# Ledger of designs, part 16: VH-VL binders against COP9 signalosome complex subunit 8 (CSN8)

Target 1, 182 residues: COP9 signalosome complex subunit 8 (CSN8), of Drosophila melanogaster (Fruit fly) (q7kth8)
Amino acid sequence: MHLNKYSEVVERLENEEFEQVELGAEVYQQLLAIYLYQNKLADAKLLWMRVPANLRDDKELIQLNLLNIALQNNNYADFFKHIKYEWSERVKSPVEDLLNKQREELFKLMGSAYMSIYQHNLLELSLMSEDELKHACAALNWTEELDGDRVILKPKVQEAPPARGNDDQLLKLTEFVTFLEN
Short names: E, the ipSAE of ESMFold2; O, the ipSAE of OpenDDE; V2, 0.75 times the mean of E and O plus 0.25 times the DockQ between their complexes.

## First folded at step 16 (VH-VL; framework fv_durvalumab)

Design w5 (from u1 with heavy chain L100F; at its last look DockQ between E and O 0.79; V2 from the best seeds 0.00; counts 0 for: pae E 4.2 > 2)
Fold by ESMFold2, look of step 16:
Structure w5 (fold): chain C 182 residues (1-182), chain A 122 residues (1-122), chain B 108 residues (1-108)
Amino acid sequence: as target 1 above (182 residues)
Amino acid sequence: EVQLVESGGGLVQPGGSLRLSCAASGFTFDRYWMSWVRQAPGKGLEWVANIKQSGSEKYYVDSVKGRFTISRDNAKNSLYLQMNSLRAEDTAVYYCARDFRYFDSLSYFDYWGQGTLVTVSS
Amino acid sequence: EIVLTQSPGTLSLSPGERATLSCRASQSVSSNYLAWYQQKPGQAPRLLIYYASYLETGIPDRFSGSGSGTDFTLTISRLEPEDFAVYYCQQYGSSPLTFGQGTKVEIK
């Protein structure tokens, strides 16, 4: 029941934002991280807009907003670039959950879009070790084969993707192809 | 090379306490869930508890709930099991294990320590 | 709770023979969330197979796994002297995660 995760923390933090006079950056850091995990991108955008000017130079808040911007733009390359930051204990848990969620979405996208994928490309993008990637691919029933000296991942054959908004899916694929070519 | 080394086992009376430790090396410890799995003498394997990478989530088998506490110290690459109110049925070799879990699955274990023996006897 | 029942309890064979170990679940194991382990006397378990049929790196290809739903099989195509051990299946699809009682493969 991941849906209830952080709900009590969010309520407490939203009350603190509403009630407190001397609000520190840590409330905004935690709220932003949790909103991103919950895929509440509208709330995340509004939260950034209301961060007081004297807190906007906070280094961790800036890094969290870089994740926010990447998610708003469906930019996987920027997301995985910026998530490398060394996160504080107060946001580490929701950031870990967000990373795992984005990896799942990445595999879902790749599996629906490609018949074969070079392992090296996924290792670089996903920030996973070879061990981690091998086990994650097995969970999806993907197979491996060699193309010369390179390992190729074969996603399992899937039926046509659901029609959720094909324009958004085409945009995501275009952005991802650009990343792979870089 | 991945290594997991348990310590802290021994002989204890019923109702007593022990704290087990597991020292991890050869991998990025804070990227993995970790488990304790036990094996009573001459018996099979029983999962005991596990803990999320950050330490924020912990799960236990029903027979040890309220008596055992799993914890981790990522700065020291160490996993712990605090065992209180020990019973004769807790007598076992306790293994530290590295969890793999993805998507909707629970855990399976790719690396195990050599175990530490806990004997609960009067 | 899913109970895993392994058969046979003991399998007495000679080196070079084919070993077939069975693991039956009391109810369907979701998405083939089943693993196999080897345990030699005085040693920790060693992962052989994950997701029912995927061979762990470093495990010889004489080991293979198959099955789905409630019936799973570990096969050793040609027993080597180092393969005489106890083998456990484990499901991880439903809480609580559980192990089978083991099958001992011993020298005839």
Scores: ipSAE 0.305, ipTM 0.729, lowest interface PAE 4.2, mean pLDDT 86
Fold by OpenDDE, look of step 16:
Structure w5 (fold): chain C 182 residues (1-182), chain A 122 residues (1-122), chain B 108 residues (1-108)
Amino acid sequence: as target 1 above (182 residues)
Amino acid sequence: EVQLVESGGGLVQPGGSLRLSCAASGFTFDRYWMSWVRQAPGKGLEWVANIKQSGSEKYYVDSVKGRFTISRDNAKNSLYLQMNSLRAEDTAVYYCARDFRYFDSLSYFDYWGQGTLVTVSS
Amino acid sequence: EIVLTQSPGTLSLSPGERATLSCRASQSVSSNYLAWYQQKPGQAPRLLIYYASYLETGIPDRFSGSGSGTDFTLTISRLEPEDFAVYYCQQYGSSPLTFGQGTKVEIK
């Protein structure tokens, strides 16, 4: 995955932010969405702080900031909760890329944390359809088996743990899975 | 049920233009990449172009670059292919296809339309 | 681009027999990003296998895919009358997307 995607757009928008005294919400919406995709969370946080008070009630900006907060806290459950929104055309592309990236990270994390995962839990968390999940698991060489009437997903054994050794992330995922099972 | 229905095919002279349409139903159209794939009479399959959900990214096979334009209208659940400067070698059945694309892969196609025939001839 | 070469060009078999189709890539296909399609006369292609070995939903389990790198195989364990068609492999590991030239499975 190329995190340099949107770099030219970012440069243009950052220059616009620098040169223009009064900006509309659209510039901040685009920048924020792209920063989140690029995993520039510190920049996203700072950008939010620069958003003028009169624009802070913008519904889309608020929603993007909810994603920002979720990512800042490695809260996957909240991320996938807040990503369910009717996004404007100006941010759909980066938000779509963000969703896909976060799904990939979720699968990596789940695959490292669990030997077995119930399909219904991953469906709920990832916001994928059953068909989508099936194909995604195939992409990762996951297997499936039946436990009664339930489908269990078996992640491929990874030789190396993911680069992200975030215990907090694992905790959040565990809490979410526990929530779904209850 | 997922359905893709192509239209707009026909006979056109070399150098002419044609616009193909694909009407999608039975699924959330704006969640998927979409592709055009063509098949010359009695020949194999050739990927032509695809487009991202938002329409912000478009890719083409080299032989059609600069001549063909893929586009979509998510509000109408429609995919389009504007074909300009048509050549005899563009003669083919053109299929609309839904892309599966996850993680770091490109696309393969799980659903196809019935196709529409484009004939480029003098 | 990655060129996919399928063999044989035509495979003549009887119902009940085993069919083995080959797809060879000019260079390694990343992460087994290889799909198989079936096309009957006058019809659109139908997805059979994805990621080299995974069976698409609704496809009979007499179909199977195997292989990696540059060599891939589609196997039909026992041919049914409805299986006589043209089969295409397709790679999606690198741009542009490319298909094999096809293998025709015909009735002997």
Scores: ipSAE 0.825, ipTM 0.912, lowest interface PAE 0.7, mean pLDDT 93
ESMFold2 (binder alone), look of step 16: mean pLDDT 94; pTM 0.952

Design w6 (from u1 with heavy chain R31K; at its last look DockQ between E and O 0.77; V2 from the best seeds 0.00; counts 0 for: pae E 2.2 > 2)
Fold by OpenDDE, look of step 16:
Structure w6 (fold): chain C 182 residues (1-182), chain A 122 residues (1-122), chain B 108 residues (1-108)
Amino acid sequence: as target 1 above (182 residues)
Amino acid sequence: EVQLVESGGGLVQPGGSLRLSCAASGFTFDKYWMSWVRQAPGKGLEWVANIKQSGSEKYYVDSVKGRFTISRDNAKNSLYLQMNSLRAEDTAVYYCARDLRYFDSLSYFDYWGQGTLVTVSS
Amino acid sequence: EIVLTQSPGTLSLSPGERATLSCRASQSVSSNYLAWYQQKPGQAPRLLIYYASYLETGIPDRFSGSGSGTDFTLTISRLEPEDFAVYYCQQYGSSPLTFGQGTKVEIK
């Protein structure tokens, strides 16, 4: 589902990039945002390299590239930091979808890595409100317990262990653990 | 406090048109999907339409497709429902509701307005 | 579409009694994407339960939800006078969103 969303838009924009010698920032903004959502990080990286020098100071492009860098490095903390931005109407939809997708990945990662998670850690990382987090945990069939004044979240026990040997997953876990231990 | 206030309801003849509005306050409007849900007099609830935060996605129940248009103005914290070619079976109280949806789920509703009555009658 | 059938149509009980409401789906509701609402006369619906068994903030713990697949239940452990209302189930696992026809809980 995620791979097909925005496919027609991407095709149109890529053709536009190909046909026009001089493009405004708008085409690059949209393409970059969609590539990030589609997890086409290599394409996003290449696209950034093609952005003309005179457009590299565009604030929204810079912000999108910060997201790109964060995703490239599996840096969840930086991703959720940089996602807080007043995005233009041109990129709001794909960026919103990207945020939701990244949150889902975060929860999956945490659920696979930990048997228990303090609520405050997940709130800080995901930048969700307490109410949002409550509902999100419910969506994943997580449970809640109290440890004194602290709330502990219990991920649902997965029937199948995560695939071992996935370098990408390991990198994500490393970044995540680093964040939680600080 | 979250508030949703509907307006624009009234009496209209079959084939007529009406535009409903919903004014939202007490929350960040552009972070949520929004829905219209209607209730015929003495009947149950029926989801009508919803719209994505950015307005880029819209979905409708089959019975209103081609006749109703949902839209929003995030700058005004407002939700709209343009209803054309109205039918007697469209008679209902129309509620504005805030959508909650997470991950791959569709929407359920945590906040509702008090509704506005639409009566389609000759 | 998924058709939700609630039973009974009307439930007549006294304050203090236990209420059990059923919601049956015509097909399996994935991931327990089911919510329960309360509606009093002249008022908008109020969310009670989401994801079949999670209690909405501010809702008394006398309300509880259970079930999976095609069979869901709302339970009010001990009816209070303010609990007499119409209750609706709603699925959000498949398009379009659909509601049950409602169960009226009335005073015996």
Scores: ipSAE 0.880, ipTM 0.951, lowest interface PAE 0.5, mean pLDDT 93
Fold by ESMFold2, look of step 16:
Structure w6 (fold): chain C 182 residues (1-182), chain A 122 residues (1-122), chain B 108 residues (1-108)
Amino acid sequence: as target 1 above (182 residues)
Amino acid sequence: EVQLVESGGGLVQPGGSLRLSCAASGFTFDKYWMSWVRQAPGKGLEWVANIKQSGSEKYYVDSVKGRFTISRDNAKNSLYLQMNSLRAEDTAVYYCARDLRYFDSLSYFDYWGQGTLVTVSS
Amino acid sequence: EIVLTQSPGTLSLSPGERATLSCRASQSVSSNYLAWYQQKPGQAPRLLIYYASYLETGIPDRFSGSGSGTDFTLTISRLEPEDFAVYYCQQYGSSPLTFGQGTKVEIK
């Protein structure tokens, strides 16, 4: 992830939060979106706890917090459900970056878990067109085969990592298997 | 179906300015990066500039930095290139192109407009 | 900057012949971030191949791409009359984006 992206914006917004007594929802919206992109989930959680009660009914801030909750719980299905919201210009850039990051994470996780994947399953989850998916899979050096009229994606063969520190990935895999089957 | 239509090219003196436009249709414009690529007459292709979906990030080839400004209006499905301080070496056909990038790659281009000619002549 | 050198500059062939176009990079192109384009006179380039070897939708399968690292090849298995054009390679693994100078495939 490119963590230097938005660093100047975050510094400015954090200074605004520190120096001011009353803020509009716009500062919290931008900070939350950027923290999620930067994978600063602890900061995102603490930020939501600091949001004043009078701002918690802001529509866009609520939608950003739904993304926050999905990420805190490793819930990819909820994440892709809620990212469909029509985002304002002030958060569109970090939200699009977050979507692209989560797509990459989804593809890496599915590629490590499966030797073959039906194309339609990945299309349904990733919010990509068939053409977009073909190009994204090519970027990962995945290939495809036909199973009758259905396309099967073949992830690049990966060397198995040591099992140490895999609990978070196992949780993500369990969520994916449940999502795909039900 | 995907259509990119450039306009705004023409003849200009060195030091002059032009503004190129590209009208996009047949796809969700605000979901794609967009690029300008140019081709001097009888020569090869040179990438000029691109712009992120939101317009918040813009990149330029070194030879045009400080002189050219790329911009977009997503409500109008339009891409622009403001060209200032034009030089003879800027003479080229300018193409707008739909810009593809995935993961850690930079850009390649799946759809191109037909181009607009910019001639910088004393 | 990665310089792409295409060879030959001009390839004179007859319809039905096999064309082999070379693109050599001055340094390794990471993850095979290389594309091939076709351009006919008065027309815009058309994407043929992306990520070195993946065929764009709607491009005939007589076109194929191969190679890795510094050496890449575009092959046209049996030239058709509409294939006589200029072909460009392009890398997108390193800034700035660069194109090769082109190979013209012309009728003998």
Scores: ipSAE 0.533, ipTM 0.813, lowest interface PAE 2.2, mean pLDDT 88
ESMFold2 (binder alone), look of step 16: mean pLDDT 92; pTM 0.939

## First folded at step 17 (VH-VL; framework fv_durvalumab)

Design x1 (from s1 with light chain S95Y; at its last look DockQ between E and O 0.84; V2 from the best seeds 0.00; counts 0 for: pae E 2.01 > 2)
Fold by OpenDDE, look of step 17:
Structure x1 (fold): chain C 182 residues (1-182), chain A 122 residues (1-122), chain B 108 residues (1-108)
Amino acid sequence: as target 1 above (182 residues)
Amino acid sequence: EVQLVESGGGLVQPGGSLRLSCAASGFTFSRYWMSWVRQAPGKGLEWVANIKQSGSEKYYVDSVKGRFTISRDNAKNSLYLQMNSLRAEDTAVYYCARDLRYFDSLSYFDYWGQGTLVTVSS
Amino acid sequence: EIVLTQSPGTLSLSPGERATLSCRASQSVSSNYLAWYQQKPGQAPRLLIYYASYLETGIPDRFSGSGSGTDFTLTISRLEPEDFAVYYCQQYGSYPLTFGQGTKVEIK
């Protein structure tokens, strides 16, 4: 992960925010999207608080804030729900990177939490096709087995759990998986 | 069915310019990186350039830097390669290819077009 | 750049025989970011193997990939007539993306 990606853009935008009395939604949209990608969630939260009232009705800003809230709450389901949006050109790149990053985190988290994962659960959550998921699993050295007409994914046994061993995240994932299986 | 169809190839003199196009169908074009890969007659494959979904990132092989420009129009499901200052060594069949990238990996290619021939000759 | 050297340049075999193709990298290819392609005359390349050992959908299981680091192998357990072609390895661990020079599998 290149968390320093967009650093120059961030610097420019932050300076603009500081120097200009009145900013358009565009600056906040870009800055917010990049903060989310960079996992600067505290900054994203503060930024949202600084958004002028007259801009809070901007549809894209609202959507970005929904992602912000989802990430703040480690809510993967809501994240992947809200990421499905027609983003403007100005934020497509960072949002795309954010999606990829969040997918990776999801796979790592699930791989550390579960010995077996039904393919359909991961497909629905990750917003991947079957072919995409197959290749993604290969990237992580996962294997697959058949359970009747269902495909079960077997994560590779990792020597160390991922750094994000957040119990809340695990709980959320468990709830989500349970929900999907029922 | 995934389809990639290249066009724009032809005969050009050294120093000339040519613009290749690739029309994509059968998949969500805007979700994928795209590449150009070329093959000189009777030779192997050489990656030329690729471009991110949004077009915000572009990468090139050194031999074409400053001369070639990759671009895309997601609304038209099209990939382009603007080739300037063409050289004899640029003579090749140029393939449009869909990039697969997962997590930290770079690109490998699961779908290819039929290719379009570019001949640079005096 | 990572240079991929394939060997042998030409492999002459009969149908039914086992084919073993080598791809050696000048540097370690991280995370087994290596793919294999098949190319028949007048056709575009076709993806066979990705991540060194995973078989692409629709590819017969007589094809298999193995290896890590700098040494990779493509194996065709029993050659079919349609398998006579040129095979390329490709790394995607670092830019520029690079291919091997190819191995031609021809009929003996």
Scores: ipSAE 0.886, ipTM 0.956, lowest interface PAE 0.5, mean pLDDT 93
Fold by ESMFold2, look of step 17:
Order: sequence, then structure tokens, then C-alpha cells
Structure x1 (fold): chain C 182 residues (1-182), chain A 122 residues (1-122), chain B 108 residues (1-108)
Amino acid sequence: as target 1 above (182 residues)
Amino acid sequence: EVQLVESGGGLVQPGGSLRLSCAASGFTFSRYWMSWVRQAPGKGLEWVANIKQSGSEKYYVDSVKGRFTISRDNAKNSLYLQMNSLRAEDTAVYYCARDLRYFDSLSYFDYWGQGTLVTVSS
Amino acid sequence: EIVLTQSPGTLSLSPGERATLSCRASQSVSSNYLAWYQQKPGQAPRLLIYYASYLETGIPDRFSGSGSGTDFTLTISRLEPEDFAVYYCQQYGSYPLTFGQGTKVEIK
């Protein structure tokens, strides 16, 4: 159950935010990273609005907000671009969890959209090595085959994901096709 | 090339302590969970403990809880196992292993060190 | 805790023969979170198979894995001299992570 992960930390940090007059950037860094992981995008947007002006030039907060903006706009290319930042110990855990969730969403979207995927297209987007990708595809019960020198990934046939609108899926697919073709 | 090199094993009396180390190279250590797995002489494999990339999550087999502490130092590419209150049944070769996990799975192990022997005897 | 029971304990065969190793779980192992390892005398284990049926890079294709739920099988289609070793299954669906007790494949 990933939904309950960080619940104690979030409660503590939210108490610190509301009880203290002057906070350092570290409370906002941690809350923002965790809200993004939990897919609490409304809370993440409101948190950024609450960050005091004197803290908004904090380098790590800026980078976290770039992830926030990418997620708000369903922009997978920007998300994977900005996640490359060297994250501090304070936020590394929720950011890694977020990366794993976004990778899984990317693979689910690609698998539902295509019967065959060239490996090289997915390697660049996912930030994985060839070996890491092979193991990740196995976790989803995907297979490989060769087309000459090129590796083709064969997604498992699956049911449509629950409770998501067609417009949302179309937007995500359009963004991914554009990203992969460039 | 991925390499894992264990050290710190040896002979110790029951109730004693040892600290095992594992030096990692050939990969980005901070991107992987890490495990200790042990093998008593003439016996099979037993998972002992693992630790998340950041060090924030740790899991142990019940027989070592409260006595062993797993830790890591990502700046030094090193994994550690502090073993206290050692018992004869802790006698084993201890392997450092790179944990793989993807999406919702737990850990399996793609690279192993050569192991370090811990002998607990009077 | 999921207990893995391997059978047989020892499998005595000649080079060129087919080896079939069984691993049975005390509870269903969801999503086929099961791996197989080979261990030769004096060496560390080596990963062969992950997610029940996927072959690790560098492992010969004479090795294959199959099964689901509680019953899993490692098959070596034609034994080579270097395949005589101890083989372990391992589940990673729940903590504690557990291994089977091993199957020794030896020369008859």
C-alpha cells in the first residue's frame, strides 16, 4: 500500500508549517516532494503558492516545482528531463518513489497504445539502462524480439485502465508519440 | 563491471560483535537497494536484511531483529551490517547483494559478492 | 512467511540429459515474483531466471523457467558439465524474502 507511505512524515511537517512563524526551505522541499509522490497535485499547487518569497530562489524548491508543473500539465517529457537533478537526502526517497510511479504509468500507457515498441525509443524516455529496461519489462510480462539489429518490445495484452477519461489518455498518448518521434 | 567486495568477517565469541562492510563499484550505488544474504556451512541461503537507496527503509529477517543493523554510506559506495549479540547460529558466509525491484515487486539479486565468513564459537 | 520446498533434494543425471527442478510455495506467489539461482562449489550464487520465466543476460538458453501460483519449474534442456551445481528458488512477493532449500544436480 503506497498510499499510506509518508503519512506520519506529512502530518509532522504540516504541523510544523502551521505552528511556526519562520520556516526554512527544507519543510517545503519535503512536503512538495511527498505531495507529488502521493499524486496530491492540488495540494502541491497550493503549497507552492504558500512558499514565502524569500525562499522561492531555493534551487531545490525550484527544481521540485518544475516537476510539479510537468505533472500538472501531463508533460512526461519535461518530467523525465527535470527529474535528473541531483536531489538532496531530504527528498531523495519520495522523489525516487515518484520516478518509479511515473515510469510505471509511462509503461502502462505505451503498452496500451502499441503492440510493438522499439527498445531505443523507451530507453531514452525512461532513464534506464538496457539491462534495467529488460528487468522492468519482465515485471510487466512484456517480451522481446529482434528486427535485425534493433530490439522490439512486445507489451502484454491488457484490459483498459479503470476510471480514466478518453481525453486524458489521448493527451498523454499524443505527448508520448511526439516525444518518442524526436 | 559490477563488483561487490565484503570484508570484516572473522572468529568471534558468542555475545560478541562484528561489523561487516561491502565496497561497491562499477554501478551507481545510490540507485539500488542492497541486501545481506547468508549461508551457514553446508546449508542453503537465507536473506538477512535489505535497505532502500536512501537508507530510509530497512527490513530484517526476524531472527536478527534487534541485534543486527543494516546501513549504507552512498558517498563512499559502501554497505554495512553491524552484528551484535552474536550466536552460534549466526555462523555463515555473509554475501553482499545488489537488490533489484521494479514497480510493486520486492527484491531479487542480480550481483553478489564472494562473501565473508563469520564464525561464532567459543 | 512463504516457505519454498524444492524437489528433488538431489538429481543425479548424465551430461546431455534434461533436468527438471521443482519449487513449491506454501502460499501463492503473486505476479510470479520468483527467481532461480545457480551456485557452484566455492562460488557465490548466480541469477538465472527472474519473474519465473525471464532469462538473465548471459545465461545460456538451455535454461528455462515456468510455473505460477504455488508451482514453479526450472528446466535445463541438455545438461553441460558446467551445469552440475546447486540450484535455489527465491520468492520476492512478501517479507521475509525466502529461498528454497536447494536442489543439487550431480553427475550420475
Scores: ipSAE 0.536, ipTM 0.815, lowest interface PAE 2.0, mean pLDDT 87
ESMFold2 (binder alone), look of step 17: mean pLDDT 94; pTM 0.961

Design x2 (from w2 with heavy chain R31K; at its last look DockQ between E and O 0.77; V2 from the best seeds 0.75)
Fold by ESMFold2, look of step 17:
Structure x2 (fold): chain C 182 residues (1-182), chain A 122 residues (1-122), chain B 108 residues (1-108)
Amino acid sequence: as target 1 above (182 residues)
Amino acid sequence: EVQLVESGGGLVQPGGSLRLSCAASGFTFDKYWMSWVRQAPGKGLEWVANIKQSGSEKYYVDSVKGRFTISRDNAKNSLYLQMNSLRAEDTAVYYCARDLRYFDSLSYFDYWGQGTLVTVSS
Amino acid sequence: EIVLTQSPGTLSLSPGERATLSCRASQSVSSNYLAWYQQKPGQAPRLLIYYASYLETGIPDRFSGSGSGTDFTLTISRLEPEDFAVYYCQQYGSYPLTFGQGTKVEIK
């Protein structure tokens, strides 16, 4: 089932670290990517703190930690900036899953915050093409209309309970969207 | 222009094997899940298998599990279906399809190839 | 497995008439994860509608989709000569992905 996705891989990788065999950056790369996907942010933070100094110069591991920092700080703009890195095959799968989750959280947060959203703002935030965005909005049962030449997205109006830290995420998103609109 | 071109179909005896290929062009291949969908002559559509962008996840209809293997080569923009232990009921046109999926949905198909015919008969 | 049953099996109509095609699911299709396809003889299917009611880019607005849960409908408001084809519904809420058996829209 998807609820235990990557659980066997994580167990294997954690056993490798526990047994204290000689470890390459690859173990830490995979663990960090999977922890971020699983929303195990405490584990991700602690993992970075215990990465040996000689491995902290690994380029991909540094890029994964930039995602980690963005997620720790609820910073959507930094997350979408840093996710653009060309990921290795070892981490591509959990990183793609993480991107999908973060896009969904972004759309849910914006749909809760706004009755209307200009399409161009969401295109820039989400790293989607116009066609991809149309299909993604349809997945959420959003509609669209025109304001002159601009496309306006109409989220479904729902009163969902906030997730933990939702006010901080909404505030950061609101500030970023407001910046783009002006 | 999105194009999907299947090849590798043909006539094969029961128990035989075939390898289907699909050459993709006009889009960023490694950003999409891909599917094989088949259609027996005069019959409806049946989804066969799909594969994640990275190749790390694969799903199959029960009737082909253990016999068919889907794979992809993102460097060559190519999708493959290795078909082993073929049976008469595997006779169909096989379509390569580009999967769309968003959030918690599974796949629907926005672009299709023209198909390649696989005939399994004695 | 979600079984999709389409009705009618064949719909014989003339150009200009309204076509109504039904697709019923054996269990609820989550979040309207349902698509409609058109297939002409000797051709690959073409996506018409996704998420039950959203029109694919480039598809004429005489096509529309509606429904939710277990009951879905494709409507062609005014048939054109090129609309005589077989139509399939497809669910993508759970594996295996499944199609209906098709509705043939033929010229009377």
Scores: ipSAE 0.587, ipTM 0.831, lowest interface PAE 1.8, mean pLDDT 88
Fold by OpenDDE, look of step 17:
Structure x2 (fold): chain C 182 residues (1-182), chain A 122 residues (1-122), chain B 108 residues (1-108)
Amino acid sequence: as target 1 above (182 residues)
Amino acid sequence: EVQLVESGGGLVQPGGSLRLSCAASGFTFDKYWMSWVRQAPGKGLEWVANIKQSGSEKYYVDSVKGRFTISRDNAKNSLYLQMNSLRAEDTAVYYCARDLRYFDSLSYFDYWGQGTLVTVSS
Amino acid sequence: EIVLTQSPGTLSLSPGERATLSCRASQSVSSNYLAWYQQKPGQAPRLLIYYASYLETGIPDRFSGSGSGTDFTLTISRLEPEDFAVYYCQQYGSYPLTFGQGTKVEIK
């Protein structure tokens, strides 16, 4: 992960925020999207608080804040729900990177938490096609087995749990998987 | 069905310019990186350039840096390669290819066009 | 750049025989970011294997890939007439993306 990606852009935008008395939504949109990608969630939260009242109705800002909230709460389901949006050109790149990063985190988290994962659960959550998921699993050295008409994914045994493997995330993932299976 | 159709190839003199196009269909174009890969007559494959979904990132092989520009129009499902200052060694069939990238990986290619021939000759 | 060297340059075999193709990298290819392609005359390349050992959808299981680090192998367990073609390996661990020079599998 290149968390330093967009560092120059962030510096520029932060300076703009500091120097200008009145900013358009565009600066906040970009900055917020980048903060989310960079996992600067505290900064993202603070930034949202600084957004002027007259800009809080901006649809894209609202959508970015929904992602912010989802990430703050380690809510993968809500994240992938809210990521489905027609983003403006100014934020497409960081949002795309954010999506990829979050997918990776999801796969790693699930791979550390479960010995077996039904394909349909991961498809629904990750917003991937079957072909995409097949390749993504290969990227992580996962294998697949058949259980009747269902495909079961077998994560590679990892030596160490992912850094983001906290109990709250695991609980939410478990709840989500349970929900999907029922 | 995924389809990639290249166009714009032809005969050009050294130092000349040419613009290649690739029309994509059968998939969500703006979800994928796209590449140009070329093959000189009777030779192997050489990656030329690729471009991110949003177009915000572009990468090139060294031999074409400063001369070639990759671009895309997602609204038109089109990929482009502007080739300037063409050289004899640029003579090749140029393929449009869909990039697959997952997590930290770079690109490999699952779909290719039929290719378009570029001939640089005096 | 990572240089991929394929061997042999030409492999002459008969239908039904086993084909073993080698791809050696000048540097370690991280995370097995290696793909294999088949190219027939007058056609575009076709993806066979990705991540060194995973078979692309629609590719017959007589094709298999193995290896890690700097040494990779494509194996065709039993050559079919349609398998006579040129095969390329490609790494996607670092820019520039690079291909091997190819191995031609021809009829003996």
Scores: ipSAE 0.888, ipTM 0.961, lowest interface PAE 0.5, mean pLDDT 93
ESMFold2 (binder alone), look of step 17: mean pLDDT 94; pTM 0.960

